# VHH binders against q89az9, part 28

Target 1, 320 residues: q89az9
Amino acid sequence: MNLNGEQKSAVLLALVGIDKAIEILKELSIQEIENIAKCMSYMDVISSITADLVLSEFCNEVRINKDQNISFINNNFIISLLKKVLGEHHAVLLLDKFKNQKNISDNIKKLNLINPEKIVSLIKGEHPQIIATILIYLNRNHAANILSYFEDNLSLDIIRRIANFSSLKKLGQEEFVKIIDNLINKYQNSMLNQQGIVTAVELLKLIKRDQETKILTKMFSSDKVLAKRIKTKMLEFSDIINLDDVYIRRLIKVFPLYELSEIMKVEKEEFKKKFYKNMSLENTNLIKNYCSKKIFISNDLIQKKRNNLLNSVKKILYNS
Key: E = the ipSAE of ESMFold2; O = the ipSAE of OpenDDE; V2 = 0.75 times the mean of E and O plus 0.25 times the DockQ between their complexes.

## First folded at step 13 (VHH)

Design z01 (framework vhh_7pa5_2; at its last fold request DockQ between E and O 0.74; V2 from the best seeds 0.71)
Fold by ESMFold2, fold request of step 15:
Structure z01 (fold): chain B 320 residues (1-320), chain A 123 residues (1-123)
Amino acid sequence: as target 1 above (320 residues)
Amino acid sequence: QVQLVESGGGMVQPGGSLRLSCAASGFTFSDTSMSWVRRAPGKGPEWVSTISGSGGQTSYADSVKGRFTISRDNAKNTLYLQMNSLKPEDTALYYCVKDSYDIYEILSQYQHWGQGTQVTVSS
């Protein structure tokens, strides 16, 4: 139905009830009252469909302005209005529709705050049309960042689907609610699991080493995936010297020589020997030359470079 | 009435090959993009590959790129998935999906868990 503004006002005034309608009409101009009264004189019984259309539009406008400090309208007011206008049955049906729209809006706000790379990991198994639909609802800059992580052919497919997308129908909205709820749940469970891993690592570091070893050994037997995640997270910089030479050689191939030189300048001779054993004489001499220079490097910068090296080690061990 | 009938599944050893087929009817096949989707035991649906109506554009999930090839024969209204270098992780029920810009039309096709063709990769 294509109702003009005066027709919509007439429907809303009829739905609010005569006492409240009189109060509102007193604040309108004579011309506005005449126009609304004319609309009302052509009306008969207001159908549930007409009421749904008018109330949906009104509630949507109120929802948009809620973040603009509308002090006299809230969800409880809207719920009370709908129950009085439509009765319990029709109010429940319409409120369910608004719940879906609000759920989408709230969860999209959450998705806009999540790191793009993390969102990619959550959605990469979805059908390209589902990915396209998610991106349409996200902030444009955020969606662009996410899209940049996909391979060119898939990105082109997604862009074509976005260009051809019109809108979600009722059943599509219901499915989309499920999709974004599942994405938020997957994200939250991922964060809870990371917290659990961190907690487990902290506890394992606090118990006696003999008991720690026993627990980890038993865990490797019963749940190898979990044990690897915990072991990798527990790795410290001091553990690098104890790695097999194969891993040291792989590390040298991946890690920038200049940064390694800066780290080597402040490390123990035993650490240096481990690396020199596994590199060319040319590179060894370059590092030794750098180490002989009296160059100041701040403690904060050195710690950052140590962490970078440790992260490279973790990447090698996790992916081996 | 749209009908999609999958076939060609079976049991293979790791590193083996299979060719899946999807016979399509009830719509203009040559004008319609098509997808393969799979569902591993205890998992939800996972998109595998998509091919345009003409066959000129294809895209693949990272997990299968380089190993799987999607193709179509518009004269026979048939969609294919050539699966090479199969891994145990590829074990799943495979089904084809008629593409759409409406996610409900895509997801409603997922409601038929008993349809599709089973691929089992085991030693």
Scores: ipSAE 0.577, ipTM 0.890, lowest interface PAE 1.7, mean pLDDT 80
Fold by OpenDDE, fold request of step 15:
Structure z01 (fold): chain B 320 residues (1-320), chain A 123 residues (1-123)
Amino acid sequence: as target 1 above (320 residues)
Amino acid sequence: QVQLVESGGGMVQPGGSLRLSCAASGFTFSDTSMSWVRRAPGKGPEWVSTISGSGGQTSYADSVKGRFTISRDNAKNTLYLQMNSLKPEDTALYYCVKDSYDIYEILSQYQHWGQGTQVTVSS
């Protein structure tokens, strides 16, 4: 059974009922009560099996009769128990605290599943103190990865803030809940928008080119961000040769040379020239040498590599 | 009582420049990190820049990096934001923020916005 002592205690208290639980809790410190209550608040549904196991273990340890009915731990039970033990005011405060903590925890779990780049995009507009606070609550590795995306001076400031961080007070906690909730909402909305953009792109690809151009031009004038997103999504591999050299230079810096060489081996001379003019002579020669080799690459693999390059370009353009 | 009064906003053409000022009172200015935050219509607050109490360390949002310069005169208890190469996207109300290691202290200032100073970039 993977329950800790506090969790087991919470289960037992739920099983013995409010009246008996109160008598037990009277013998505990406020901190112990808070800890147990916290555990109870996180336990939404305890299976009969779990309850039986906990009870069995307890009975074996204390040699108590197993004749107790299983009571469901519900929010009302917890509230009633805490009110009786701690009083109405203190109980409410504690419950609010637990609620906020749970909210934070749940949302942080969600944030921990979002890729670092996306997180950065979501939080980069926030005050450094907010960024610092968010990073404190994230998994350490995830936080570190996210931090790596920030400039040195900002990173320094964030670290300084983390170092000076003290626990969130009640008011701070409430505000933090709002912040995290907002981030999650933004993320969700972005995902929805992405789906919309995909649909829009699909439609735009099906209409006449002239009409597409007109629509995008007008869109660019009214909503540059949206237009940029759509244009980026619409970008095809064949469009890479038409990009400004500045983007090609950026691409060369971030895209693996060997993979680029693989792509170039099957591409037209015009494509090669577009890249050669934007890279060093040394790298050019490396690619040329590779292209001269009799290496067989499957069409599927080539397409995958093309997609990789395209994705890199899209990333550069989107962040420009 | 902490008071922050922003000024220097106005209407400029794209590519233009403005210099914002924030007069601070009610606290030891030289010991406090300060920030600029802006709010565009229909958008939430966006952090712009931060400067340490001594002025030795500065940080910028990516959107303004290379264009904006934060500075301060501790003798005058004044925070500045030099904005060059202004873009329409820079249109917003700009606020001076007293930094804190407490999120609540930061966000409380967001909730109780002063007048700020309006920056409008339009052709």
Scores: ipSAE 0.832, ipTM 0.968, lowest interface PAE 0.5, mean pLDDT 84
ESMFold2, look of step 13: ipSAE 0.559; ipTM 0.886
ESMFold2 (binder alone), look of step 13: mean pLDDT 82; pTM 0.831
OpenDDE, look of step 13: ipSAE 0.820; ipTM 0.964
ESMFold2, fold request of step 15: ipSAE 0.542, 0.544; ipTM 0.877, 0.878
ESMFold2 (binder alone), fold request of step 15: mean pLDDT 80, 81, 81; pTM 0.815, 0.823, 0.827
OpenDDE, fold request of step 15: ipSAE 0.827, 0.828; ipTM 0.968, 0.968

Design z02 (framework vhh_7pa5_2; at its last look DockQ between E and O 0.87; V2 from the best seeds 0.00; counts 0 for: pae E 2.04 > 2)
Fold by ESMFold2, look of step 13:
Structure z02 (fold): chain B 320 residues (1-320), chain A 123 residues (1-123)
Amino acid sequence: as target 1 above (320 residues)
Amino acid sequence: QVQLVESGGGMVQPGGSLRLSCAASGFTFSDTSMSWVRRAPGKGPEWVSTISGSGGQTSYADSVKGRFTISRDNAKNTLYLQMNSLKPEDTALYYCVKDSYDIYEILKQYQHWGQGTQVTVSS
């Protein structure tokens, strides 16, 4: 309820009706009209509570027509008002400016809710200046998390560009609107595709083993990317022993050795042998030493660590 | 007037190498960061690499890191991209881009580049 003067003006103009609002706006500077229109464009509904509060303040010093109690502010009202006050050409230009600014604001809110790792996958192909501009508009903590996923040289370049950023000009705003719309669309399509892959995996697990094998074999021939995504999503912890040694060696390089030791302690010898043949003697001895100790690990903890290992395997396979 | 002319593209087998050049004029080349960008068939523009005006700072997209090397010769006003271990996925039209802190000035170049230089990697 603590409205500033421009917000109070926006409410009053809606309450007095379009004819009176036009007369009032004609007495204002172009900048004042722009500021009030901006306030009106961000307002969806004026409650009777808000109207009464603004009218009470106003009526203390000025009388106003009380035959209009509540009005809805919408784009049609604002469009009609500006066209009558400024003329069609200027009204269209001003409304386009506010549309861009509101579109940027709305889409940035959506981007701030998306997981940083996912945003990285969506923006990594963009020019560093475009990445820098996106990060400037995001919440600082969110942007910092996203930046942490880039390699050091690129992160340095992006930070330098953020430090040297001044502002988006009109033409830059138009391009930025297109960029963030495309990002939101790519994100939404990715979520729909992920749902489809989850469904496909669940169906494949429910059909007979021989049919499952035939479908996946044909899919690898016709759509290798989709087949890899489905096969990777179908992967279970027990499948790790059947992976090619190349993937085991990559896994060992990226997965914490201490956590691998904890997993090895509870696993079968066949599983351990698969890993030992793909690691250094030094690391093998470290794991064997850990396995010989009398350490008890809860079922909940070991399941979490097994899931972490499986997720690391899935990342390696998907990126291959 | 800013002018950027790309050359050095061609057809190569997978695993092959090419060196792209970009001749620059109409601005102080040595003070200006430069980028390579590519457009694969049916795809949008993809940033490849950036190099600082002095040449002391470089960055690469993950898809090309370790295989491509950006460099510059400020005496010749020329930008280079050495491309090694080429893959079919590298097939694209390659463009050089004059850097800017204004995204409009970067994106304007995506739309008015002329043809760039074509790189085709085929079996």
Scores: ipSAE 0.556, ipTM 0.881, lowest interface PAE 2.0, mean pLDDT 81
Fold by OpenDDE, look of step 13:
Structure z02 (fold): chain B 320 residues (1-320), chain A 123 residues (1-123)
Amino acid sequence: as target 1 above (320 residues)
Amino acid sequence: QVQLVESGGGMVQPGGSLRLSCAASGFTFSDTSMSWVRRAPGKGPEWVSTISGSGGQTSYADSVKGRFTISRDNAKNTLYLQMNSLKPEDTALYYCVKDSYDIYEILKQYQHWGQGTQVTVSS
C-alpha cells in the first residue's frame, strides 16, 4: 500500500464520518490536524478496497502493538474504545468486518501455497463470479497462472467480473469465508487421501511382485478406482518403454513435441525406438534433428521434463 | 420481485436429450447475464453454464462442454439449456441463476433454491 501514515489516517477519519472525525481530531495537535486535513484535501475518491486495506492494516498494527509492552491495549480496550468513538452498533459491525477480513486473509494465504492446477480442480465447479472473487484475493502471479487453465470464453467472463468488482460487503465476506474454508478442507482431504495412496504404493513396492500383482488384481475387481490410482502412482519413468503402443500414440498426441525432444536427447535408443515407431516420420525427423544439436540441458531440468512426461502418461492410463 | 421458474426436466436414458427452460420476471432480463447451476444428491452446487445478457458470449463447465448449449430469448424472458448426450452423472436438480457481480446475490439464490427442474439419466 503506497499510502503514508497521514494519508491512512485521513482515510480512517473519512470512514468514521464527520461527527466522529471531529471527536478524534480534538485529541490531536494543531499540526497533526493540519497535516491530516491537508491529506484529505488532496485525496480523491477512496475505493472500498483501499478502505478495507487501511482498516486491515490498522487492526494489524493494533495487534502488533499488543505484543509490544503496551500492556494496556487489550481486546476489551479496543472494543470499548471503538464503541465510544463509533457507537455500539458501528463498532460491532467494524469488529465483525475485521474478523472476516482476517479469516479471508488467513485462508487466502493457504490458497496461495497450493499449486495452480490443484486450485483449478477445486474451483472449476464454482460459479464464475466466485472464481473471479477468489482470483482477486490471490497473489497476482498465482491468479494469472490459475486463469491460464480456463478456456478463453470463461477466462474472458472471469476477467470481466474482476473488472467490475467493487468490494465484498459484509454478507458477501461471510459467505466468501465459507467458500474458501470449504475449498481448503477439500484440499486437505485430498492430500490425506494422497498420502494414504503413497504409503500403499511404498508398501506394495516392498513386497514380492507376485503378491503385488495378486493384491492389485483383486483390488481392481472390488475397487477399480482405487486400483487405478495405485497402479498409476506406481508407474515409473522406466516403465514407459513397456507400455502398449496405443498409450504411446495417445501420449504423442498430447505431449509437446519440443519437450519430448528434450527428453529423447538424453534417453537410450530403446526409449527412442518405442516412440519413433508410434509417430510420423516428420516428427521423428524433427526429434532427430533436435538431438543432433549441441544444446546443454541441466540434469534438474531433464528430470523435470521426465516427470512431466510421466505425469502425462499417468493421466492417460488413469482415464483408460 | 425476481422470479425464476425452471421447467423441462425429466427422465431419459443415457445418450438422450432434454431441453430446459427458465422463465424470468421481475428484472430487466436482456441486461442480465444468466447461468445454469445443478445440484446432485449429496453434492454441492455445480456451475454448468453462463450466457451474457445479449447472448453473444457463452461459457461451459468442462463436464458439459460439447454436449450442452445455453441460449436465451430476450423477447420471451426465457433462458434455455439444451442437453445432449446425457450421462448418468448429469443427474441433478437444475436451477437458473440471475448473475450478479456480487457473490452474495448469487449465493443467496443458492440458499433459496426454487423448485428447480429434475433431470434423471438412468438406464
Scores: ipSAE 0.826, ipTM 0.965, lowest interface PAE 0.5, mean pLDDT 85
ESMFold2 (binder alone), look of step 13: mean pLDDT 81; pTM 0.823

Design z03 (framework vhh_surovatamig_d1; at its last look DockQ between E and O 0.66; V2 from the best seeds 0.68)
Fold by ESMFold2, look of step 13:
Structure z03 (fold): chain B 320 residues (1-320), chain A 123 residues (1-123)
Amino acid sequence: as target 1 above (320 residues)
Amino acid sequence: EVQLVESGGGLVQPGGSLRLSCAASGFTFSDTSMSWVRQAPGKGLEWVATISGSGGQTSYVDSVKGRFTISRDNAKKSLYLQMNSLRAEDTAVYYCVKDSYDIYEILSQYQHRGQGTLVTVSS
């Protein structure tokens, strides 16, 4: 394996034990200790093969415990070592630095698991340089999916910033840690808030109609924002025809025309007229042409598409 | 040393227009990309728009695209934001900041920003 000198040193220090590691580290500069400790903090498991290769390169004659198979380098080992070598003050400073760098790595892993559309909603108000920096650290395919959601001029700006990126300086890394932590916290709060709204809607649908109305009316007077969120979540497909034309026009711009055509094929003329008055003649004719065709769509599939349309409406109303 | 002074805010009705100005001094304005950011009551800062030093490249947050226009006059060392079709959600204190490829410099300006100019959109 081609380990660099810092990685080889980290392996050797783990193998010689804490007393000898302390003696060795005392002969190194603070920068060298920092680099080696960083390597150690990333090394959860050392294979016997890696250990043998490093030991063979360093010395042939030194007796080692060959019964020792795999050792773990963990925070407790690193903490004890650094405190004894550097003293409490410098050890704390160095450990805080590693904690921040590990936080970036761990939080980026979390962001790579979040749906690209959700990440877009969390970052769309951030400065383009912040967006660019986040995308640089993400998985390339994940970042590409996220970038595809932005308008062309903003995407160009972000790409230009990525192309000019070299690295984060120390102060920039510290700020980036805060940005990524805040982003993860916003995501978690969004998930908790949505669960509460879903639960409230489920309960409201189970109570009597007259009591439901009384509760919502009182809620609109005391907490209009919460009431709007609950009312929007409670919307049904049949309510779409009653929306203000502004929302229909916004819906048409974001909802795929082909899926809308499939929905229109099975809907009443009153519903179709609401949409036609809010779209171009070209798009209206495309939908009318699709509706005239003898294409069968299963009831299960059309219901899924109706739900997708309704969810798009809810997103528009929630964000308005 | 660097000074950025915002003006042009005020009270307007929904659908109305305002033009914000930013007077810049203490740096080479024509070489520097500039941004507008805003802070709604009780909220964090939101990036609004950026314009290159030459004025040839602009970008906008999606919520203002088509309604706001960022511009600059390098001879007057002034940055502008034309705000049309204003909505209640645009109510905020608006600030101009220097753009940067360094997120530390951007966030430092967020912390040490000027007084801003208040835009209130209310019926």
Scores: ipSAE 0.571, ipTM 0.887, lowest interface PAE 2.0, mean pLDDT 81
Fold by OpenDDE, look of step 13:
Structure z03 (fold): chain B 320 residues (1-320), chain A 123 residues (1-123)
Amino acid sequence: as target 1 above (320 residues)
Amino acid sequence: EVQLVESGGGLVQPGGSLRLSCAASGFTFSDTSMSWVRQAPGKGLEWVATISGSGGQTSYVDSVKGRFTISRDNAKKSLYLQMNSLRAEDTAVYYCVKDSYDIYEILSQYQHRGQGTLVTVSS
């Protein structure tokens, strides 16, 4: 928010109405009154969003000041003050609004920390208006990244909805909080499940191979989905060379050739041979030509690309 | 009063087709984007497809892309969902929704939804 203190004060005074504003102004110096009045005179229509933000900030500042040895400022004091300034009815409404805003803010902070891909998986089944609303509250870069995962028509619709967004009304805020809470809960549950799988994989890697095979075989018979998830998670990059050629052929069809070339540049001949026997002579030659070029790729980038390839393989195996 | 009445559901085998209809009244239909949502047994509401007021723009959830087609007849104030290559996972009660730029308006419809139309895909 790019408003200065005087501008924020002007917004606050405008929100409380002329009668209450006068009472507040009586407590200010002539110079302060002039400055605020000047700001008011230059202000155009204030959006409801801006107003809400200013109010929230004001409340937060009051809270902060409490921590700075203003012992008389507590929740009861704030409530009393708001009731005196705005009246009981308006004060209650405002407090409820602040509560909702805080909840939204807290949950949004959590969402901003979640990987864009995961966010997409959580929200892809939601109505476009809900998606749009979520994106409006997220960090811009994060929202943009998330938006990039949607197909063009849906993205267009979402952007249109964002463009037509005015504000969340009270009832909308309440519902929005519920939506976000639900998303966070889903995310947390998914993470717990993932942790379980990771733990299982770690344990399976530590036991004898024969035992591992037996366990996974039995699991596959009783819970195919779980067994596939575990097997997929257990797969390492080094295991790719041992995969059936049918999977390599599938991989070659879906994985970008250029990226594969980059990986092959640093891989052993056995790895290369595994792929060459399963691709066209043309593509093989393209890769060989690329490998002959003196291009430097960082280890981190190579690892990232390896991970991409591995993920593609995992996806193929999981769906097989 | 806004009224939306869904129809066309039924029992169908995997790979089969159904066409759902929604009759709308109580608002300017041609100016309003419309959506289909569905609720599978034991699951929450899922968005399926949206169509603009003019019918010129459509969007779909990934799982139905290439199989479902949303359309509308503004003269008849009707919304349609052509469902092809149906799968077991498409089993759900389907609802017609009047779109809004206010999420409360949408969610209110979710909460106060009608009977919808049941689609069962089973062998």
Scores: ipSAE 0.806, ipTM 0.958, lowest interface PAE 0.5, mean pLDDT 86
ESMFold2 (binder alone), look of step 13: mean pLDDT 80; pTM 0.815

Design z04 (framework vhh_7pa5_2; at its last look DockQ between E and O 0.77; V2 from the best seeds 0.00; counts 0 for: pae E 2.2 > 2)
Fold by OpenDDE, look of step 13:
Structure z04 (fold): chain B 320 residues (1-320), chain A 123 residues (1-123)
Amino acid sequence: as target 1 above (320 residues)
Amino acid sequence: QVQLVESGGGMVQPGGSLRLSCAASGFTFSDTDMSWVRRAPGKGPEWVSTISGSGGQTSYADSVKGRFTISRDNAKNTLYLQMNSLKPEDTALYYCVKDSYDIYEILSQYQHWGQGTQVTVSS
């Protein structure tokens, strides 16, 4: 926010109204009053967003100063002060607003740490206006990445809604807090489930293969979904060559050829043959040509690409 | 007062079709984006589709894309949802929603659901 202290003060005074502003001004020097009045005179329309930012900053500043010689400023002091300045009703409203803003901020911070694909899976069932609102509060790059997962018409609608967004009103804020809280909870629950699966997979990998097969077979009969999840998670890149050709054909249809080419450049002939027999001669030649090129790809990048391929395979198998 | 009345639901077999209608009153229908939302038993609301006021722009959830078609008749103040190739997972109460740029206006409708129209897909 590019407002100076006098400008911020002017905003605060404007927000409290003329009667309360007068009371505050009585405590200021003539010079201070003049300076603030001057700022007010130059101010145009104050947006609700600006107002919220100024108020938030003010509250934060008060919090920070708690650790300094203003040790007597506690939450009760702030509440009392606001009540005296704004009145009981307005003070309560303001405090509630601050609380909601904090909650939103905290939850948004958490959402910003969640990968875009997971976010999409969490929000794809929400109304476009809700999606738009979530994206508005996220980091711009993160929001952009998330938006890229939506189809064109939906993306257009979301962008339109973002463009028409003004601010969240009090009631909207309350509802928004609930929404994002629910999303975080869903995410956390999913993570817990994933951890369980990971543990199960780790254990299954440590037991004898015969026993593993028996367990998974039995599980498949009783809980097909769980068995599929575990089996999919157990799949390694090296297992791709052992897949039925039907799955390889499906994979080739959905996986970018250029990326496949990059992987094939470093893979064994057996791996290449597995794919070549399941793709067109044209595509085979494209890959072969690429493999003949002197292109350097880092090991890290190759591993990333392998992971992408594996993930694609896993998706295919899970949905089969 | 805004009124939305859904109809057209019923029981169908998998692969069947239904056409839902929503009669709207109490606001300028042609200037308002409209949406369909559904709620399955024990689940939260799920957005299904949105159509612009003019009818020129439509969007769909991935789960219904290619099977459902949203449309509107502004002269009749009516919103439609053609549902084809219905699946058991489409079983839900379906609601029409008056869209807004204010999420509270959207969510308030979620809290005060009308009767909706029941769609049941079962063999």
Scores: ipSAE 0.830, ipTM 0.967, lowest interface PAE 0.5, mean pLDDT 86
Fold by ESMFold2, look of step 13:
Order: sequence, then C-alpha cells, then structure tokens
Structure z04 (fold): chain B 320 residues (1-320), chain A 123 residues (1-123)
Amino acid sequence: as target 1 above (320 residues)
Amino acid sequence: QVQLVESGGGMVQPGGSLRLSCAASGFTFSDTDMSWVRRAPGKGPEWVSTISGSGGQTSYADSVKGRFTISRDNAKNTLYLQMNSLKPEDTALYYCVKDSYDIYEILSQYQHWGQGTQVTVSS
C-alpha cells in the first residue's frame, strides 16, 4: 500500500491511542489537525496489512537509531520520526515552525537589550506596520520607550495598527524572521564600525600634529565621509570657538539657555563674543546679567556642562 | 487585477517642488489605505507616507514631515504626494503601494515594483 504522509500519520495516531493522539494533536496547527482528521474520518477500518506496514517503517527507523551515539541519535531520531510519522511536508512545516519561533524569541531578547534610541535609528525607515509588529513582540516598557521617539501622528498610526493586530500569518512569520535578523546584523555592523573609528582617533592623537593634519587633509580628499566621522570624534571643547556661525546658531536653538549661561560665566570673553553675535539682544542681556552675579559653580559641575555642550556640537556636526 | 501607475516625477533644483500622482485600478480604492515608498540608488525601500482610505488620517516619516503632503481623490481613484523644499537626499524612484496590516502583503509589493516615477534633485 502506498500511503502519503497524512495517511501514515492518521494510521499511527489511531494505533497509539486516544490520550497520546490528543497530546500529539495539541502541538499541531488547526489546519494540520483538520487535514489529519479528514484522513481519519475516511478510514473506517485499518487493515492489519496497513498497520503492519506503517509499524514496520517506524520500527526500522528506531532500530537504525539504536546503533548510533545517543547524542546524535536524539536529534536525527526526532527528525526521522517526524518525517516518517507526519510525512516530509508536515515534518518540514513543524521543524520550520519551531525554528522560526526560536529565532524570533532569541532575536527579540537581543533587541530588548539594545538602547531604544539606536533601535529607532534602525527602524525609522520601515513601514509603520513593520514597526508596529516589532513593538508588539518587544517588552512592553521597552516598546513604550521606543514609541516615545516618534512624532505624534506616526505614533497614533502605530498604536492603531497594534490595536488591530491579532497574530502573524505563517508567511508573515517567515518575513518577520528576516526583518529581525537584518536589524541585528545592522546593529552589530554599527558597533564594529564605531570601534574602528575609536582606534583610529587614538592613533591620530598619538602622532605629531603636522602629520595628523596631512593625513586628515588627504582623507578629506579621498573619503570625505570617513574623514568627517573621525574629525567629529576628535573634536575638543576648545575647538567650538572656531566653528562657523551657522553651527553656533543651530546650537543656541537646541541647547538650554540656563546651562549656556553657567558655562559663559567661567569662559573667556572671546568665547562669549562668538556666541553673543549669534543670539538675540534679549538672550545676550540675560546671559550677561547672569555672568555679573556672584554665584559659585563647582569645577565638577562646570566640566559636566562643558561636556554636554560639546556633545550637542558633535550631534549637530554629525547630522550636517 | 490591481494596477498602480505612478507619474509626475522629474528633475528639479534643491528647494524645488514636485507633485506625484498614482492612478489606481482593480480594487476598491476608497476602502484602501495607501502609502508612498521610495528607493534611492543602491538602497533598500524607505517608507515615506501613509493615508487612510477616507483621507482623514495621515502619517509621515520624520525625514519628510513638514515638506511632503499626502492626499487622495477617491472620485478619481488617484493618490498624490506634494513634495516641497526638495533635497538631494530625496532623489529616488517613488512608488505607491497598498497599505496592509499583513507585513507579507507589504513586503511582497516591494519585490514586484512597477516602473515607479523618478525624482532627481540635483544642482
């Protein structure tokens, strides 16, 4: 008798008994259960010849695996058993289901550990339904933090899609695995590239300044993007006065005026004049009034505020 | 049979404007949310904007918010994208696609693009 995999599965389930068959069926999809149930409903009597053929195939698989190493036998045994019991099509579907579920779970765990701002930079070009699906699988606090980075209208769209989400269809699970793998790869490549930049900056700071300048000038000619990244990473607080006024005006728009006033109180007049020519008379007078007050600010606090200003400058230069 | 035909692209200077159109047929346009997606040379697809079937809800990628306006005319089965203050970074092939809650349906459209409409922003 030549039986397909669904027919073999139906025979074997009938032979193992009701309680065991229920346990096996609970691990299958609704469609898989329907297919097997249709096969079983057409089988009014299992002939002894058919039962012997199915059992002999099963027993041959068990005998072959008995002679091999237990560790190898366990993996190959399960794969061979699924193929024999359920047929190649159903076995492949079950193995793909477990593989996809494990891949999604493992990669989601990695995404939950990545800084929310970095995740936003990785996903901001994706379709809102893809973003919504990613957020559904993430830890709720993590997803909420990520969502807070998007503008109100986009956030509303994403929430609406989450509210209308029920589950991933099988083809959607396959695509989701690819999406999550790609995000992890992009993140890992980003981390590798930053380490290389850090190393290059350290080496450039150790060589003589005239040689450093020659190397950076040549890099700006041959690879402007790389040279810009290195120069931005090398930037020091003392370099801020040498920036073009356009960047100073952008900085003033995003940096808190109160913190700028605290920095200005301890800085040289030349530094102050660079900023004053780029701001309103009202704001200039507010800063000058603050600078004239007898207020003490610790060296530790001032250094932190200087670093905050420098980081804001680096962000502006990187994005320009 | 679903058909989406993009038009209205061209070459423009930075700061210029273009209006893209997408003629739709083969489905109930007024019931369907629609999106614009673009592909820069050598890059993968980038979502630009989405509009609900009624036209009452819109969303935009942060990179285009304030510069681009999505709209639709359900009587003409036509989707529009008004593009203002264009930048060299906006240079791409632009496509309209049907929106979906199923990511497979979205991603399947990405592998079977029509011709799209080319937008080039260069001095």
Scores: ipSAE 0.539, ipTM 0.877, lowest interface PAE 2.2, mean pLDDT 80
ESMFold2 (binder alone), look of step 13: mean pLDDT 83; pTM 0.840

